# Ledger of designs, part 264: VHH binders against q84jc2

Target 1, 232 residues: q84jc2
Amino acid sequence: MSKMRNLVEEKFLEFYESWVIQLELYLHQLLIAHNNNTMSETELRHLISKLTTHHKAYYTAKWAAIREDVLAFFGSVWLNPLENACSWLTGWKPSMVFRMVDRLRKSRVVLVEAQVKKLEELRVKTKFDEQKIEREMERYQVAMADRKMVELARLGCHVGGESVMVVEAAVRGLSMGLEKMVKAADCVRLKTLKGILDILTPPQCVEFLAAAATFQVQLRRWGNRRHYVTHS
Below, E stands for the ipSAE of ESMFold2; O stands for the ipSAE of OpenDDE; V2 stands for 0.75 times the mean of E and O plus 0.25 times the DockQ between their complexes.

## First folded at step 15 (VHH)

Design xf21 (framework vhh_6qgx_2)
Fold by ESMFold2-Fast, scan of step 15:
Structure xf21 (fold): chain B 232 residues (1-232), chain A 126 residues (1-126)
Amino acid sequence: as target 1 above (232 residues)
Amino acid sequence: QVQLVESGGGLVQAGGSLRLSCAASGRTFSTYAMAWFRRAPGKEREFVAAISGSGGYTFYTDSVKGRFTISRDHAKNTVSLQMNSLRPEDTAVYYCAAPEAFSWYDLDSESGYDYWGQGTRVTVSA
């Protein structure tokens, strides 16, 4: 049981470390593109496509892993404590991307009226979608404290007969519920990301993606730096 | 000059209903999300509900979800809040809020709004 959890965790840890290294390389390319106004629209679109493909690869790997052990994603060993503290349902909170761009805002990000209208709609929609998922999580937590589940947990403390099978079935049901909820949250993340990229121009997409990648990379470095200083 | 004027407040018994209206003048806000906030005596202002520019998407604080309904009328340049199943805890001054321009701040953050009305008082008796 513990060794199977460690295997899933070790495999995803190795994947995630490689994925982050590649993200840092893409961030370098995004920063060069942002500072170089001579890049063609085709070149910018190609770079944006590489980033979207990279994010899709993350979710492909994640969904394969959560099918095996969704609990590995709650308190992940491949994330430092700061990254885990900032996590919302095993990842970034979708609405935070709007806050993040505001904090890193540059005078060069000028939005036209049509973009403002679409971003405003997306901002409200994203909050609505988040609230639906938070309500599902609340129902899940209530179900875990449900009288019947408490009784099944008690039965699990007594080895014998059919009780073991009933408890195992209940645990599988809980894991399936968490998997469904995590995938729903990831779908909101991907729809929010795609929505923003569909609204922005290629140069604005590059700036947005650079800001997002910078925050993700810096959050990881801040967490690792604090741990190193404390440990030393 | 941009002005937001709330109306529809009053005294109502627990379980009753009230409909608040916010009339905007000096500018249209059809592109922007607009919100209702409230402030109970001795408390800080808290978010109640928001509606997108098109009216297609709405967002509510948990304590009012299912009881309150926010809507807008572009022809009249108004935003309304239908309050059902009122509770004593809903007693507050209700404020309409609108932004000057697009803001990356969360919908439930006061920082995202630049224009505020003077408020309309709602008192719910036990």
Scores: ipSAE 0.503, ipTM 0.825, lowest interface PAE 2.2, mean pLDDT 85

Design xf22 (framework vhh_6qgx_2; at its last look DockQ between E and O 0.85; V2 from the best seeds 0.00; counts 0 for: pae E 2.3 > 2)
Fold by ESMFold2-Fast, scan of step 15:
Structure xf22 (fold): chain B 232 residues (1-232), chain A 126 residues (1-126)
Amino acid sequence: as target 1 above (232 residues)
Amino acid sequence: QVQLVESGGGLVQAGGSLRLSCAASGRTFSTYAMAWFRRAPGKEREFVAAISGSGRYTFYTDSVKGRFTISRDHAKNTVSLQMNSLRPEDTAVYYCAAPEAFSWYDLDSESGYDYWGQGTRVTVSA
């Protein structure tokens, strides 16, 4: 069982490192597009489509991996400690993207009233959806504090053989609940991202995606510097 | 010019109910989320609930989920908070809040709101 988990971690680590390198290449293209006001709408839509496809590829790979071992995504080996500390249900917190949208409001690109109205509604809807998932997490955590689960964990630490198998079965049951919640959270992430991109114009989408990718890349770099110094 | 006026506070026994209302004047807030905050004696102001411009989406602090319901009436330009199953720890002055414009702050952050009412006092006895 643990060997299968190690293989999942190894495979996703390889995927994620490649995915991040490609994200940095797309970020470079977004920054060039942002500084070039003469790009056609068709060219901008093509670039936005590449980023959207790239993010969808991440979730396709993630969902395949969590079917095998969702626990690999809680304390992921392909993320540095800072990235892990900033995670909400194994990824970015959906409502966080509205901070990026606020940056657009302060940029030279302006939002029209109809866009502001739709963004405000989406912002509250995203919080509403997050809250529904957090209620499910609360119910899950209460179940984990169940006396039976505590007793099984205690037995697993002291006795091998059959007791170990009983504990392993309990852990698999817990993993099924986590997988459901992680997928629900990822669906909110994708709906929020799609919702914002549907509201914004192509130039605004490029600016938004550039801001989001810049934050993700910088967070990784900040965490990697700290980790290197600590564990050289 | 812009004014938020709360009403509906009072004294109730534990398990009772109260309905708070916030009337806005000077402008409409139909595009923006509005919120209720509260301040208990000797404590800082804390978030209670928020409602979207349309009234379709709501967000609550953990301690009031399932007991309080926030609602909106555009024709009256009001936001209401229905408080059920009240507890002594709900004793506080309740404030209505609204933003000037879109904010990068979270819905439950005071920093996201620019207009505040004077508050209405709720006292829940044991």
Scores: ipSAE 0.655, ipTM 0.870, lowest interface PAE 1.2, mean pLDDT 85
Fold by ESMFold2, look of step 22:
Structure xf22 (fold): chain B 232 residues (1-232), chain A 126 residues (1-126)
Amino acid sequence: as target 1 above (232 residues)
Amino acid sequence: QVQLVESGGGLVQAGGSLRLSCAASGRTFSTYAMAWFRRAPGKEREFVAAISGSGRYTFYTDSVKGRFTISRDHAKNTVSLQMNSLRPEDTAVYYCAAPEAFSWYDLDSESGYDYWGQGTRVTVSA
């Protein structure tokens, strides 16, 4: 664990803990709605909107924080080791959400052929967008490695203020590149989420959101339990 | 019931072209992505290309990008692989693959496909 967290890390840790607590409260509402048909379609849409807003709030806070320190999001102090191990460009790989869609299909919920066609197309589009991001990351990392090696060689020959400024410029360039990549990945995550919710009916959306929230909460609980036992 | 039949393989000189075709029968596959895989002598089967149900999105393994083009024709219930600028390393048996239902597997994973053709042999001479 980092001995000294910077201001960005401390602020986002506090935000994330609160965000997960609120997600757990919404999960309780989703489970009630899923297991009981007392809510009208209008009420279900309002609950879905609350979840959508909650997820957007996460990204709003994240994007503000990565402007200050994107590297904090690679190996985040607010995530337990299990959560960090599952991270792809600072979050779930966008296409992994379709594992939850597959679970929905295997439940009592019936997906009509029109929905299946749209979901399959969205899944493939999401994979396409992911591949574009991965290719750009490869090109970026190759360019960065070459530039880093040149800067290291030059730094080894010169010790002075201009060498420090070159290193500082390289660090800023790396951070800006990573920020672009993280935002691109997050945009795919948001577009994929919105696309799924647009295709599903309100009861299906509730079941999908409940499954996704359950998985996220369980991953955090399981990782925290093992961590506390190991270090207690 | 469901069958996939590849055709269009053969012997060709390096730099040449071939067009593979996969005819599907027993049902239509217009909803789901379909793929081509290949197995070179002594190697495991590897992903070559995939195309979405609509045809809008295509995927290629790095070694064939820019040289191969996957396409589909819903009226004929076929998927095709146009192979240009062929190299000796493209020598393999080529297989068409299709899923039975919705799958969460990556498009380049054999596990995402349930139906396979018998294969068509492509030999590229130096």
Scores: ipSAE 0.474, ipTM 0.804, lowest interface PAE 2.3, mean pLDDT 82
Fold by OpenDDE, second read of step 16:
Structure xf22 (fold): chain B 232 residues (1-232), chain A 126 residues (1-126)
Amino acid sequence: as target 1 above (232 residues)
Amino acid sequence: QVQLVESGGGLVQAGGSLRLSCAASGRTFSTYAMAWFRRAPGKEREFVAAISGSGRYTFYTDSVKGRFTISRDHAKNTVSLQMNSLRPEDTAVYYCAAPEAFSWYDLDSESGYDYWGQGTRVTVSA
């Protein structure tokens, strides 16, 4: 069933497609930088900055879009089913990035004890923050189930003009709460990412970012392939 | 080999308090998180609380939140669990847990920890 894409979905889809293309280009540069030990620290920092800016752009766009329709990001049409299945509150789960850090540690990357200590602390903090958000979400869901959903359900049964306004108001209320939760989650994502990048050296940052971008791109590609196979 | 030894368990009446302690030997754990788990009779082991290496960050399972407090003493290389307002459902063998090294793991899952104590039994009577 071709879910009629709303305007927000269409716009963000276009944005995201372009964003991913650019991410792939940056990934290529990251991989080159990672494999070429000839790049200066300044060059590496510049590349890192480009990537961080790119990610910031994503969230800027996302936050603008969620103001219009936060629900569009729950079951994002611009993501394949695999990407959606891996999503936590409309994005990557913050604690998952430490899998990438662990991978780095198992590779050529030598983390000094001071880095390990900071990373470990950050990991616990990240988990704490995630749980906090999850609790808030649960609280929100309970509250919504008790009031808004019941109201919506009741209103859905009354096909009157006044009912539409009430439904809209209820939906707006729900949306505002969801928006708050999504933003909170995104803040944890950004803080976690920043925290990791602040702990790692520029070469390590490049490797980390390459790994993260690779994972993202591969997840998308693999998910797309599966989707095509199932629909062919 | 890292050894964890729990102590402080016992019989307590509902509403009472206990303080569990876990002593680590073999190395220091100041870098890594430590946790408490518990296993009630006939149930699987479940997460109770975790604390960061520095002690600055703690998190708990919902059922113990506000009643239990996890803390650590770096000088003694110990982690403690202050249990207040104990309930019969808190009856379990309590285990101290610690990771071996930095790696990805779910901090509220058994898979996140490599070393375990033998456990200390806590019984809360009605």
Scores: ipSAE 0.480, ipTM 0.808, lowest interface PAE 1.1, mean pLDDT 88
ESMFold2 (binder alone), look of step 22: mean pLDDT 84; pTM 0.870
OpenDDE, look of step 22: ipSAE 0.435; ipTM 0.786

Design xf23 (framework vhh_6qgx_2)
Fold by ESMFold2-Fast, scan of step 15:
Structure xf23 (fold): chain B 232 residues (1-232), chain A 126 residues (1-126)
Amino acid sequence: as target 1 above (232 residues)
Amino acid sequence: QVQLVESGGGLVQAGGSLRLSCAASGRTFSTYAMAWFRRAPGKEREFVAAISGSGEFTFYTDSVKGRFTISRDHAKNTVSLQMNSLRPEDTAVYYCAAPEAFSWYDLDSESGYDYWGQGTRVTVSA
């Protein structure tokens, strides 16, 4: 419903703003850890655990919100247009994380052969999983553009109250399908993150997480600056 | 010296099949993903398919998915591309590609690959 949708958007906007502020604080800690060669393995693992928990909290909140209104996540009001333009199925494209590390950081990342083998498999697996989801989305979009949606649109124009119930049932069915696909995409995101962190050493994990958080924070800042700054 | 040699190209009628093979020498690529790219007359080189080191995971460009199958044989140090239901728009020179080391580039990016074969020509007639 519209009232529930507005409440979902309002609550998630508040959540997301707070979540990003905390991400920036964690990024600061990651950068300090990356530049400090004296930090213990236990301290690094604790910091990595904080970031992992923070990302899991995002998906916990997202999945609760999606259960109520998945459409709020397509063209999200808590994201600026640049962030929305860079989204793949309501979030970051899983395979993109491999590029972020290479682009943003000079490596203390000296990968050993065992790590290279695992990262190569994960890299291809991530693309394989993405392609499965993209095919599902294409099938969904074809179904929406086909006779069923055209007929529902026509039926919605007929006055009499009877057609309203049929249209509402169809919209609920579409929302459930989208929820399933978004959750599948999020599962690939979480598996990719976990996979990388399981392969890397604690110092390498800090470098990876710092690079990823830096990209996310900078993308938001670039998008926000272009929205509210007029240069004559 | 590392060398990739493609074979299996030729002339085929639309709807036909061809099997391309890439033989690697000078080193093994069992750890690394390997890929096939193609270049049609007058066009840029484009990604076709990639396969993981283990051979378990594959990735295809949309236009060939369901028609082409990439596979590898570690004992022979080869990567193959089985092409079925060929179309005139599949006409191109097909290249085998492999990386020197782990790359953070996407699988479908030429920038991720350091070793390239000389290519094998596939011509599909209407």
Scores: ipSAE 0.656, ipTM 0.885, lowest interface PAE 1.3, mean pLDDT 85
Fold by OpenDDE, second read of step 16:
Structure xf23 (fold): chain B 232 residues (1-232), chain A 126 residues (1-126)
Amino acid sequence: as target 1 above (232 residues)
Amino acid sequence: QVQLVESGGGLVQAGGSLRLSCAASGRTFSTYAMAWFRRAPGKEREFVAAISGSGEFTFYTDSVKGRFTISRDHAKNTVSLQMNSLRPEDTAVYYCAAPEAFSWYDLDSESGYDYWGQGTRVTVSA
């Protein structure tokens, strides 16, 4: 039974579909730039800027949406099951991008020692930030499980007029906490991306962004294919 | 090949302190994180602490937080573990670990490290 989509889900679904289309267009440009060594540094920087702006737009939209319904982003209907399975706090796990960086190093990308040192430090920092968030999440879960979730469960069983208000209040409290966590996670994502892009040269940035976009697009395509096969 | 040599282990009474040291040879480790692991009798090796290349970031397993401090000396190419308020459950062989190069690894996982010392034994008596 397809879960009835709420308004937030519907709106964000539309946004995301458009966003992905645009991402694919940028990916095409990134690939061209990567394969064509004739582009000037200025041109590359411009392209990088477009991509970064595009990502910023995503988070802007996301944050607006989560203010309305953060729960919609846990089990996002606009993502396929594979994409959802790969999600950490409603998005990509920040530390995972360093696997991409590592892959780049194994390819044609030559990182100087200074870059490696900075990237390594950033990786550790990112891990630190992730763990911090995870600890907070654990604390949150413990706190909620003890109080609100039990109350919600109890109230769900006794649906009376007064109970609705209490349930709503409890849900709001839960949502606020989740929103905070999601935003924190997103901040780590953005900082990580910024950090990587600050360390890499423009050509390296293009390659990195191309790899990241490719991964995202392929994950979506493959997930969709899998989903179609399982439901056909 | 990188060699790691631990030192500083020994017998100590509960509540006592020890300082472990790991000396690295063969190359500098200022770029990469280093870690301490330990293996208690009859148990698997477990993560204890890690420190970033710069030393700015440190990580600890929960059981040692507030008691253990990991640090590094770039000039000497060493990593140290100051262990305070030692408990009998801290009894183990302690190992120093380091990664080979920039690659994906979890700081708190054995798989993240390529080089290991021979270990130094820490025994905490009740």
Scores: ipSAE 0.361, ipTM 0.742, lowest interface PAE 1.5, mean pLDDT 88

Design xf24 (framework vhh_6qgx_2)
Fold by ESMFold2-Fast, scan of step 15:
Structure xf24 (fold): chain B 232 residues (1-232), chain A 126 residues (1-126)
Amino acid sequence: as target 1 above (232 residues)
Amino acid sequence: QVQLVESGGGLVQAGGSLRLSCAASGRTFSTYAMAWFRRAPGKEREFVAAISGSGELTFYTDSVKGRFTISRDHAKNTVSLQMNSLRPEDTAVYYCAAPEAFSWYDLDSESGYDYWGQGTRVTVSA
């Protein structure tokens, strides 16, 4: 079915496609670094810095776009249906990244006890932050269903400038609430990513970032190649 | 030889309280998060609460939040679950769980835990 795209959606689609291409290039560099132990710690830290800057650029662009149209990020046109189905509050679920470092468990490089302790604390903290946001989203959904919003929806069915303006004001209010929650979720994502990278050694950071980027790229390729049947 | 042994279960009236304890032997789990799960008759095992290695961070399933408190004692190698304002829906066998090594699974996933106790029964009467 056809869906009209607005300017925010078109601009972010262009940004996102370029951002993913660059992510794939960085993934290639991460895989080379992981398979080649000749890179110095300084070279590895520089590569890690490129990835962190790249992720920060994504959130800078996302938050600018959300300010204009947060609803564009719910069922995003720049994501395939599989990517959209796997989204948690417009992005990756923060706790899921702890699964992305399964390679560290299977590699010859082992996590020292101090790292395991810090990663466990971070994992629990991330899960706590997720639950807090989920409760806020639940309260938001309940508020949307309250008698006043139902009343505004009924008024929106009638012709008239006053009813149209009331509905538009209500939608803007809902959008502002969603923007706040999406930004809160993104802050948990960034804190989780930074926390993991601060705990891991540079070679472990490379392995972690390679695993995360591989999952993201593979999910996109999988969704683009397979027939996905959507039922309303 | 690693064992987790739960205790403290029993019969209690709705609104009452129970304190469950899990004693670990054979190794120390101070580095790892540990969890409580429960299984009601005819239902699958579900997550209840988890506590970080330090004991400073705790996570609860929504249905018990504000009523249950998980804690740990590093010196005794024990994890406890204080259950207040008990409801008939809390009736279940309660299990203590711990990982073999660092696990990348979510805290509320059974897959993240390798060591399980035999369970302690909690029955809450209407």
Scores: ipSAE 0.169, ipTM 0.609, lowest interface PAE 4.8, mean pLDDT 84

Design xf25 (framework vhh_6qgx_2)
Fold by ESMFold2-Fast, scan of step 15:
Structure xf25 (fold): chain B 232 residues (1-232), chain A 126 residues (1-126)
Amino acid sequence: as target 1 above (232 residues)
Amino acid sequence: QVQLVESGGGLVQAGGSLRLSCAASGRTFSTYAMAWFRRAPGKEREFVAAISGSGEITFYTDSVKGRFTISRDHAKNTVSLQMNSLRPEDTAVYYCAAPEAFSWYDLDSESGYDYWGQGTRVTVSA
């Protein structure tokens, strides 16, 4: 019998369920736009803007929530186990979006040389930014195992006003460091997404966003079906 | 015909230095990242370093970071790997790699590269 959900978890679960429903509605619109090819550039730009705003709304809500309880985002109760298993620092791994870009080339939507050059440069930068964050996470985990932290953990077994205050201050410091790291990862996600959308034409943006949203929605559905499938 | 030709390998004592060079012919690769991989005796190929098309961004495997430096010269169509503070564990055949086109594979994935040189042998003795 594990943990009760706290207020932050309840509030974000409600937000996330609503956010996913709206994402599915936008996915439907993206698929219509992709299949018909009759929308004007203005209409496509408006649809792309709706998706961009939708993703920004997610990060606005997430950053407010992690300020209150960053640990709620590690093993999130609003994500199924498959979604959690595919998570990198509380979200999607930025370099994975280039799989969606590769689909544009294979679908005979021609990427011009200038676009390919910019996408390759962005791909390398994204991998570099990922490695930098992974090294920071390693250093964070090593710092948690530092001798001073081990001493504080031992001290926490002895309840006295002074020791309790010192332990609580240290734990708060650790949470603040983790918040900074999660925000740094989210900034790489947003910069990568914006970078791709800035390079692609509106029809290519629609195909890219449709592929990304389809993968996200299907991953959730596959994970939710786990309880009905027995693996003999 | 596209060819990648590595040079600069040899025998060196631990703590020594070598500079490897990869000359590309048949096309330019200025749009794409290029990489160095190595294969030690009895092991599979492993990633060493990569450099972006512009040459501004470099990426290294942890075991060589701070010791190796990758660079490129667009005018000569070459990619170089400066290897300092060499260790016996760096003994391997070193390969230069380049892609045919855009790939969704990560920079450190062998699967992301279509063109490979024949390799240049580096032996680091105790």
Scores: ipSAE 0.427, ipTM 0.781, lowest interface PAE 2.8, mean pLDDT 85

